# VH-VL binders against q9h9l3, part 311

Target 1, 176 residues: q9h9l3
Amino acid sequence: PRKMVAIDCEMVGTGPKGHVSSLARCSIVNYNGDVLYDEYILPPCHIVDYRTRWSGIRKQHMVNATPFKIARGQILKILTGKIVVGHAIHNDFKALQYFHPKSLTRDTSHIPPLNRKADCPENATMSLKHLTKKLLNRDIQVGKSGHSSVEDAQATMELYKLVEVEWEEHLARNPP
Key: E = the ipSAE of ESMFold2; O = the ipSAE of OpenDDE; V2 = 0.75 times the mean of E and O plus 0.25 times the DockQ between their complexes.

## First folded at step 15 (VH-VL)

Design Mb8 (framework fv_amlenetug; at its last look DockQ between E and O 0.73; V2 from the best seeds 0.00; counts 0 for: pae E 5.3 > 2)
Fold by ESMFold2, look of step 15:
Structure Mb8 (fold): chain C 176 residues (1-176), chain A 120 residues (1-120), chain B 108 residues (1-108)
Amino acid sequence: as target 1 above (176 residues)
Amino acid sequence: EVQLLESGGGLVQTGGSLRLSCAASGFTFSNYAMTWVRQAPGKGLEWVSAITYDSDFTDYADSVKGRFTISRDNSQNTLYLQMNSLRAEDTAVYYCAKARIAVAGPFDYWGQGTLVTVSS
Amino acid sequence: EIVLTQSPGTLSLSPGERATLSCRASQSVSSRYLAWYQQKPGQAPRLLIYGASTRATGIPDRFSGSGSGTDFTLTISRLEPEDFAVYYCQQYYSSPYTFGQGTKVEIK
């Protein structure tokens, strides 16, 4: 059976006015929620806005952070050949400057059966925080000190497991 | 308690082969990269090979490339090193070590080693 | 290949003294990927420091690491009798994941 991982990233602001989102942390967990990777990542360009209220990234984290190109290579070694689960995962792949095959990608922000289970409109884009509270009875992203990418990746995997059998069968019948 | 136990060392003739094993316990073996490091008698440490948590990527020191093969069986919590075309300079204690992450070091737990002696 | 050169080769000191061990890389290494190990005779290596400056679990605070780029240092602030051993630096930044040749810390 094909191995499955969940990923979550935190971004900081680079470029003019800090509006470009650049990767500054990446966490990957396996099917059981065990951490396979969790590193702070130094963007290749100057950080203008740490976005700490949401990212949890502070200057101290960047002192020993892994350079982007090295971190990307490590991350891609884990993702290659895997089913990758994420929430609004296009943002994570954009920050990684990477394209993962659609047939191996699972985005918990776009799974109609998951929305139905949460009593949400099937085509709505639901936040990870909302789905996690509704379906797992768990509060994530608590406080204003920033998100935990480990916590978020673990929640994303647990959410997918709620619909995994149904959704994998659907995708087998309807390949992207 | 993390434990790594090497076995399969011994005396072998130049040109011969050996297969080393490393039995792992006390941690989730399939989450971590693994490595072999050797130490010739009276000499320093030499990195030999590493393998990612899922076997998708392997790498070797130039001195062993083409002759040694690292592998793992995650269902049996065992790391292997197949050593072919052995040379006198391969004589060493071979250590198994666990990485702290799925794809690279550092190596936080080590076995006690197994001696490989290549004669003639 | 990144070559790590340790100095001195041998450091002869007494218990209670401060030891300073150097590791120089042939090219720049991110400090995230620099480790130090201790090895006593007949024993396996023991991880002391990783990420250039982070102590591994259970390592006493008399061990500290520093450095960046090509120059890294292991410091033992007050040598204890059990600290007389060989010390190796290692980079795991780029394959092959090379070790330095070792620095022996011996009792004077």
Scores: ipSAE 0.258, ipTM 0.753, lowest interface PAE 5.3, mean pLDDT 91
Fold by OpenDDE, look of step 15:
Structure Mb8 (fold): chain C 176 residues (1-176), chain A 120 residues (1-120), chain B 108 residues (1-108)
Amino acid sequence: as target 1 above (176 residues)
Amino acid sequence: EVQLLESGGGLVQTGGSLRLSCAASGFTFSNYAMTWVRQAPGKGLEWVSAITYDSDFTDYADSVKGRFTISRDNSQNTLYLQMNSLRAEDTAVYYCAKARIAVAGPFDYWGQGTLVTVSS
Amino acid sequence: EIVLTQSPGTLSLSPGERATLSCRASQSVSSRYLAWYQQKPGQAPRLLIYGASTRATGIPDRFSGSGSGTDFTLTISRLEPEDFAVYYCQQYYSSPYTFGQGTKVEIK
């Protein structure tokens, strides 16, 4: 059986005017939603914008955060060889400076059957929050504390499970 | 209740082999990294080996590399340590320890250990 | 490898006294990856503190951990008779996941 995990990352702004998205938290859950990894991560460059409203990251979280290089190594130990499920996952991989095989990647923001199930246009990019509410009747990313990458990863996995059989069959017939 | 029970220890001659087992219960074994830590008589703790939750990654102390092999059977909730080419300095109580998460981390539960004695 | 050096080697105290144990790393260690263990005679080690300052489940609040970088401390605010044991620090920041040599807290 193929191993499957879901990932969600939070990024902060670094570089000029904080326009560079740098990894600041990474959460990984297994097929059952159990947390395999959840760490705050210290970017190699100075943080200009914590983007707290969205990321949930605050300065205090960076005090004992895991250095990026160390965190990356730990995360890759989990991801390598797995089917990795995420939402708009290219952003996560970019922040990780990591390239996961396309054939082993599942992006819930680009799964037409999932959108169809949610009564959304198949070719539209829907937010994780919207899909989760529509299909799981669950509210995520609520409140002023910012996103919870664990909750988001769990939601992403649950969403994928709704269309897993159909989508895996599709991919088998149409490999990326 | 989390329980770890080591077995397989005993007396073995230098150059011999021994296979330790650790039976786990009380938690979802397949979600956690596992480790072996040993303690020579009257000495401190020494990390020996670790294995991730899915066996995709294994790691060893330099003192045992090439001689010891850590493995696990998640269907049986069992951790193993195959010890080959044993030396006198391998004499120790071997503890099975559970990591807090899927990758090696702090060890929140320990077995009572099994004694391995290597004689010349 | 990261070498952890604990001090003192032996700490002789009486019940009710404050115990301060030090663990120094040969290089900087993320505080999130520093743990303390207690081992009583004839028993397996028990996790006390992880992430440098987080008490494990069931650990009394008289145990506390602090520190960052290369210097970490375990404090027992008021020693109980059952606290006389050997204490080990350990880093799981990078392989190999080394332990300190231990500090023995003995009754004076």
Scores: ipSAE 0.793, ipTM 0.916, lowest interface PAE 0.7, mean pLDDT 96
ESMFold2 (binder alone), look of step 15: mean pLDDT 93; pTM 0.950

Design Mb9 (framework fv_amlenetug; at its last look DockQ between E and O 0.72; V2 from the best seeds 0.00; counts 0 for: pae E 4.0 > 2)
Fold by OpenDDE, look of step 15:
Structure Mb9 (fold): chain C 176 residues (1-176), chain A 120 residues (1-120), chain B 108 residues (1-108)
Amino acid sequence: as target 1 above (176 residues)
Amino acid sequence: EVQLLESGGGLVQTGGSLRLSCAASGFTFSNYAMTWVRQAPGKGLEWVSAITYDSDFTDYADSVKGRFTISRDNSQNTLYLQMNSLRAEDTAVYYCAKARRAVAGPFDYWGQGTLVTVSS
Amino acid sequence: EIVLTQSPGTLSLSPGERATLSCRASQSVSSRYLAWYQQKPGQAPRLLIYGASTRATGIPDRFSGSGSGTDFTLTISRLEPEDFAVYYCQQYYSSPYTFGQGTKVEIK
């Protein structure tokens, strides 16, 4: 099996006016889309805005949620040494307070061949929802329940697989 | 059907070594963390060791640290426990247990165990 | 380490009665990381409950789990003859993944 995983995180708002994005859920899937990790996470600071419309996080999800410190440790055990695929993944890493090596990071929001395949400008930042619909003919992030981080992680992995060969060759010639 | 079959148990002298194996089938072995749990005769359950799905992380109970080594061969669907410097208190039935997740989790499937007897 | 203390040590009941087993943690444990196991004589343990309250596959609905923080409970609503066994709680919240010492449910 490939040492590749896809990650998607949901964040809630903490700090003044809820402007700080804090990790509240993290999902990680393997190359085949199997769930390796999926937990609700309790931020260390008081939640001001659950951002439920986008995050899907509700107050009840935080009851007995995994403390951030514990969750971070678990997640890092999975990510370390892996090629990590995500969409706008810098946000996930920021929320995790973790820095993954650039050479082992794959951000589907910044892969020109992927945009090209979707008939989008190569240098544009397209949403995961748009790319998934265009390239996988699948609707994600629908309904009123907010995002599903598992679904998003799976979609991200599937999108990357569409351009994996070409992109890996590109990276080999042009190491970040 | 998930199956776990332990082997390698037996009688060994104090200070000796023994290698346990656990053959797994019925699930994608490489997706799940695996654990060893032991039970001394007439006693409760004791967590011994765990290994993540990709072998990148291993953990041990303090009672076995430095003496036991957990490993796995995902190509063979097999879990191992190398036990060195065995002591009388290591006498137990050793169970192979599957975790529900890649890193950790409850143990949703157990083998029937293999008996390890350490004698002086 | 997190110490799990189960009570009572032995519970003597008759078939049809309600069994209530307690598991107390030395420190707070997320309910998502608390499990219960059943072990019958001469057999390997079997997962009953995980995440404090979720029944494992194939587990009858007479088994239920509850609790949070440091106090967790396993309830058997109506004991069946096959339910007389030893029950263990376990946390996988933090290493080492400790078990309780067990509660023996025996026939009165």
Scores: ipSAE 0.794, ipTM 0.917, lowest interface PAE 0.7, mean pLDDT 96
Fold by ESMFold2, look of step 15:
Structure Mb9 (fold): chain C 176 residues (1-176), chain A 120 residues (1-120), chain B 108 residues (1-108)
Amino acid sequence: as target 1 above (176 residues)
Amino acid sequence: EVQLLESGGGLVQTGGSLRLSCAASGFTFSNYAMTWVRQAPGKGLEWVSAITYDSDFTDYADSVKGRFTISRDNSQNTLYLQMNSLRAEDTAVYYCAKARRAVAGPFDYWGQGTLVTVSS
Amino acid sequence: EIVLTQSPGTLSLSPGERATLSCRASQSVSSRYLAWYQQKPGQAPRLLIYGASTRATGIPDRFSGSGSGTDFTLTISRLEPEDFAVYYCQQYYSSPYTFGQGTKVEIK
């Protein structure tokens, strides 16, 4: 069987008025939630807004961070040929400047059976925090010091496992 | 306890072949990149080859490229080095080492090494 | 290829003294990708420092690392008898993942 990984990224603001989202941390876990990769990443552009309340990124994290081009190469070596699970994963791929095959991509923010399990409308885009609380009885992203991308990637994989059999069968019959 | 056990070293003639094995235990082998590093008698460390956690990417030192092949079997927790067309300069202790991550380096656990002697 | 040049080749000191070992790269290496290893006679190397300054698990705080760009330093603040060994730097920034030639720390 094809191997799965889950990814979560944290972004900082670059560009005019800090409106561009640039990669500043990336965590990847395997099917069992073991960490394969977890690095702070230095964007190639000047950081205008650390977005610390959500990102957890502070100036000290960037002092010895991995340059973006190097980190991207390492991350892509891990993702190649894998089913990649994420939450609102389009944003993660955009920050990586990368296109992963749609047939190998799973987005927990857009899986109708997962929403149904959470007693949410099938067409709603639900937050990772909300789904994790409802379906795993766990609180993530606690406090105001920012998210943990390791914790979030692990939660994302656990959520996908709840619907994995059903959703993989659906995708096999309905290829993207 | 992380353990790495190299085997397969020995005396071999120039032009010959040898296959090294490294048996891993005490960690989830398939999560980590692995490497071979060699040390000629009385000399320093020389990186030989590395392989990613899933075998998708391999790298070699120029001195061994085309002659050596690194591989791994994640179901058997074993790393291999196939060495062909051996030369006297390949004489060394060969170490197996585990990376701290799914791609190469840094290498946090090392085996005892296995001696390869290539005689003319 | 990134060449790492260590100096001095040999450092002759007494227990209790401070040792300072240098590693110079032929081109810039992100400090995140610089490691130091210790090798005692007849033994495999062990990881001391990674990311230029982070001590590996179980490494005493008398070992410290610093530096950036092309110049990196390993410092042993007070030599213990067990610290007399050969020390190697390594970069894992780009393949080939080269080592320096080593610095031998020996008893004077």
Scores: ipSAE 0.368, ipTM 0.794, lowest interface PAE 4.0, mean pLDDT 92
ESMFold2 (binder alone), look of step 15: mean pLDDT 94; pTM 0.952

## First folded at step 16 (VH-VL)

Design Dc1 (framework fv_amlenetug; at its last look DockQ between E and O 0.70; V2 from the best seeds 0.70)
Fold by ESMFold2, look of step 16:
Structure Dc1 (fold): chain C 176 residues (1-176), chain A 120 residues (1-120), chain B 108 residues (1-108)
Amino acid sequence: as target 1 above (176 residues)
Amino acid sequence: EVQLLESGGGLVQTGGSLRLSCAASGFTFSNYAMTWVRQAPGKGLEWVSGISYRGEYTDYADSVKGRFTISRDNSQNTLYLQMNSLRAEDTAVYYCAKVPYYGSGSFDYWGQGTLVTVSS
Amino acid sequence: EIVLTQSPGTLSLSPGERATLSCRASQSVSDNYLAWYQQKPGQAPRLLIYGASNRATGIPDRFSGSGSGTDFTLTISRLEPEDFAVYYCQQRSSYPLTFGQGTKVEIK
């Protein structure tokens, strides 16, 4: 059995008018929810918009942040060869400038059995906050201080476990 | 081997100035955030200031804001702390410390410190 | 600012004994951003634990950290002669970064 990790990233706005999303925090947890990686990351380009309401990133976090190239290398070493679980995970991989094999990627934002458990339309894109409240009876992303990528990665892993057996069997029958 | 060597401490009068230096070797200095932490004689540790790996971001403890300036010269592998308007409360051993890639915001290597004594 | 209060102030023990050091935060320490340091007389601090429970490189497994929220613990399972020192906790959940006042572990 292949090792499984969950990842969540927080992004800040770079580029013209802050519209480009650049990686500023990444958290990776193992199957048990233990933190394997959690660091603030300083993008190589100028930060225009910290997006703090959602990202939780403030200027002070950049003081001790790891350079993007270094962080990316460390993160990719952890991800290589593993099943990677995320929520809307395409955005995380885009911020990492990375393509993970589709056969090893699990996205809780579009797993029909998970939506069904939450009494949601099976083809809807559901927020992590909503699924976590509905299925785990837990509030995440509380308040206006922004998201915690550790909290979000842990919630994502717990959600996937609810459908893991069914979804892994489905993917074995229907390879990506 | 990672080495951090502080210098520039000494005796200075209240209201005076000093500049501390920290010479770094054994690692790629320009890839790491750096910090200053101080310890008054017989007392505990106090974070003073930090600076990002390229020097773009700095932060300071409230007790030193407006009086101290952290800077770095990546071409010389040197961290600096300019201390102005010194007070008796600034008397301490000043440590230069390196921020690790894992557990950033903690400090994995420290210099042996340089003593600053502020007298009236 | 988050105030870290360590207890006991001094812990008198013999080699081979178990040491338990407490660090209590005035506010929740988000995401377990809590570190522990050891400082021997006349020396600079040494990082032991980061992220509340992760041992830094080269730290023996007799050192372990635990806790969350406002309550954190450093445990030394069996004291060695070199472990008699002052121990500090430090948080990075809120700025300014703050340290506890220290716990001195001394020979009984």
Scores: ipSAE 0.736, ipTM 0.879, lowest interface PAE 1.2, mean pLDDT 92
Fold by OpenDDE, look of step 16:
Structure Dc1 (fold): chain C 176 residues (1-176), chain A 120 residues (1-120), chain B 108 residues (1-108)
Amino acid sequence: as target 1 above (176 residues)
Amino acid sequence: EVQLLESGGGLVQTGGSLRLSCAASGFTFSNYAMTWVRQAPGKGLEWVSGISYRGEYTDYADSVKGRFTISRDNSQNTLYLQMNSLRAEDTAVYYCAKVPYYGSGSFDYWGQGTLVTVSS
Amino acid sequence: EIVLTQSPGTLSLSPGERATLSCRASQSVSDNYLAWYQQKPGQAPRLLIYGASNRATGIPDRFSGSGSGTDFTLTISRLEPEDFAVYYCQQRSSYPLTFGQGTKVEIK
């Protein structure tokens, strides 16, 4: 088995006007799409905006949510030493207040061969939903209930698999 | 060793009020979410209410919403359930339970329960 | 709410036999969000399985959980005398949290 995982996080708004993005859910899947982690997480600060339309997070989810510090420790334990795949993953790491080594990070929003395969401009930033539809013929993030971080993490992993060989070779020749 | 000890149960008339307590020990109480689950005589388990580790978030089953209030005092390692406007159908053994980090919404430790009997 | 239906209602078996308990959900439940509990007469419930297939601390390996989607199973490979009890499944996929109605494993 490959030491590779995919991560997707949902964030809520904290701070005076809810402009601070705080981690509220994190999902991690392995190379096969099996869920390794999926928990609701309680931010240390009061939630001002649940951003439910996008995050899928509701007040009820925070009742039994894991404290951020504890969750962060659990998540970092899973990520340590692995290749971490995500979409626009800098947002996830920012919310986690953790930055994975660049050499072990894969961002599907910045993989030109992936865009090319989807008949998109190589240097454009495409949404996970769009790439998933084009390349996997799968609909994600449908409805009004918000995103599923597990679904998104799985889709991200599947997308990366499509270009894994080519991209890993590229990175080997051009290390970050 | 984790221990949860419920108290405050007893006989109460319909429309009356009762306050349950759950004394916790053997773990850092203030770091964990807690829940109340009840079981009517000879029946199954029913989730009643939950509260976050700091007490700022709560939720209730529809059957008790507006009548019951869950709270906690982390300085005293105690969970509470204020029950108002009690009904016959509220008769049950009430359990307090601990929510683990690895399975938010599951319950890894339970008290022995306290019996609440509501009579007409 | 998500309704969990357990079957059979009662399972009569002898010590040493294999027990298979079913829990069916009215809608899909993530594996991570399905748990099993054991309750003996006059006692509080005890967590057996969390995340559909993970044994809780101190639970013997004769207990195992499996399943996905809407169908989940608790298996006791070889029943011990102390295993005769009522078993409940529970979901945390959505609020309100809900339990199955229980399966009673009794001695034949």
Scores: ipSAE 0.670, ipTM 0.868, lowest interface PAE 0.7, mean pLDDT 94
ESMFold2 (binder alone), look of step 16: mean pLDDT 92; pTM 0.934

Design Dc10 (framework fv_amlenetug; at its last look DockQ between E and O 0.83; V2 from the best seeds 0.75)
Fold by ESMFold2, look of step 16:
Structure Dc10 (fold): chain C 176 residues (1-176), chain A 120 residues (1-120), chain B 108 residues (1-108)
Amino acid sequence: as target 1 above (176 residues)
Amino acid sequence: EVQLLESGGGLVQTGGSLRLSCAASGFTFSNYAMTWVRQAPGKGLEWVSGISYSGEYTDYADSVKGRFTISRDNSQNTLYLQMNSLRAEDTAVYYCAKVPYYGSGSFDYWGQGTLVTVSS
Amino acid sequence: EIVLTQSPGTLSLSPGERATLSCRASQSVSDNYLAWYQQKPGQAPRLLIYGASNRATGIPDRFSGSGSGTDFTLTISRLEPEDFAVYYCQQRSNYPLTFGQGTKVEIK
């Protein structure tokens, strides 16, 4: 069977008034939670707002950061041919300027069985923090120093494992 | 093969200035961040300064901030360190080092270093 | 600033022995952004380990790194004659980038 990875990204503000979200960090973990990729990434355009409280990105991280074009190539090589798990994953793919095949994409923000397990409305869009606390008894994204994309990717993989058998069977019966 | 060659070291008086160069070959210099690390005689390693692949982003250790300026010329494959207002404690071997795409913020290739001696 | 303290200062061992080098951080090193370098007399440092546990290109598998948070270890499973050198740890989780003071591994 196909290998499975989880991805999470952190973004900074570019463009007018910093409203465009551009990739500044990406973390990828395997099925067991081992880190396959974790690098700071320098967007090709000027950073207007580091969004540090949420992103954890500071100016000094950009000094040694991998150029976006190079990082994108490395990341896409890891993702190619794999089932990719994420939370609100369309934002991550947008920041990568990439669209992974729907049949190989799993979004923990849109899995009704996962919401049901958390005693949440089946079709609600639940935050990663909420699901992780409810179903894994962990607090993530704690404090004001920003999110850890490694922590978030690992949590996302563990959440998916809770419903993996059921959801994979559902997708086999109902191909996207 | 990646090669880094520092030059421009030597004896200089306190308060003087010196410009170090690092000639790079064996890789696409303009695609990689670069750094300077120094080592005082008989002592350990100290990060001095770093510069992003395009030169747009720089940072410095507090001990050299305001006195040293890192720069690069991507057309000449050369990294520079302009050192002004030199002090005795700046005496060290200065290494240039390449930042890899994997483990960014570590240094995978180093030059052999150039000695800067600051005398009173 | 994160201060890295290495122990022991000097480690006297014979070829074939196992070396264990410690690096302790003054505060947590986020996401295990820790590297190890080897430096022989009169030479530039060489990268051994990045990300606490990943071997750099061309580094033999007798070198391994482990640890997390504030406590990190470099292990050389069987010392070879070429392994007698000074070893430095380095963190990149916070600027300025800092190095430990070094551990000298010398032949007994």
Scores: ipSAE 0.620, ipTM 0.847, lowest interface PAE 1.9, mean pLDDT 91
Fold by OpenDDE, look of step 16:
Structure Dc10 (fold): chain C 176 residues (1-176), chain A 120 residues (1-120), chain B 108 residues (1-108)
Amino acid sequence: as target 1 above (176 residues)
Amino acid sequence: EVQLLESGGGLVQTGGSLRLSCAASGFTFSNYAMTWVRQAPGKGLEWVSGISYSGEYTDYADSVKGRFTISRDNSQNTLYLQMNSLRAEDTAVYYCAKVPYYGSGSFDYWGQGTLVTVSS
Amino acid sequence: EIVLTQSPGTLSLSPGERATLSCRASQSVSDNYLAWYQQKPGQAPRLLIYGASNRATGIPDRFSGSGSGTDFTLTISRLEPEDFAVYYCQQRSNYPLTFGQGTKVEIK
């Protein structure tokens, strides 16, 4: 079995004017798309902006949410030693206050062969929604209820699979 | 060993008030969200209210919203449910339950419950 | 709210038999956010299954959960005398949290 997982996080706004992005949900799926982790997470600071339109997070979700420190420990345990796939994954790691080794990180927002396959400029940063529609003919992040981090993580994994062989070979020749 | 012990139940008239308590032990109470679930005699389970580990966030079923207030004292390892404007349909055994870190919104430990009877 | 409908209402079986309990949701329960509880007469509920298919601590392996979307199942492979009780499903996909109406497993 492949030691590969995909991660997607939802963040809310904390701190002054809600400009600090704090982890509020994290979803992790394995290579087959099976959910390994999916929990609402409670930031240590007061939430100023739920960013519901994008995050899908509401106040009710925080009632039974896992404290950040506990959730972080659980998530890191899952990620340790794995190849971690994400989209614009630096945001997820920042919210987790954790940085995975670069050699074990795959960011689908920075894979030129993936953009090429989608008839997009190789150096452009394309959205997960756009790539998923173009390459998987699937609609994600539909409606006004916000994103589904599980859905997004699954889509991210599927996108990476399309270029896995080529990209892994590239990385082997050009280690980060 | 995790233990939850409810108290404060009893007979009360319609329109009256009652305050339930739940004493917790065997785990770090202040680290876990808690909930109240009730069960009318011979009926099923109904979620009533929930509260985050710090007490900052609370939520209620529509049937009790505006009448019930959930709170907690982490220094005393105690969960509370203030019930005002009680109605006959509030008659039930009230359980306090612990929310695990896995599966937030499920309940891994329950008290034995305390009976609240509201009479007209 | 999400309504959970359990079936059958009552299941009459003998010890040693296989029990299959159904829980159907009025809408899709996201990411299999479903739990199962057991309640014996005069006792508080006990968590059996969380996340549709994960056994809680101390739960015997004769209990198993499965399903996705709107259809979920609790299976007791071989009923023991202590398994005769009422079983509830519960969803955490959306607030308010809701329970099924329960299935009573009784001795034939």
Scores: ipSAE 0.814, ipTM 0.909, lowest interface PAE 0.5, mean pLDDT 95
ESMFold2 (binder alone), look of step 16: mean pLDDT 91; pTM 0.932

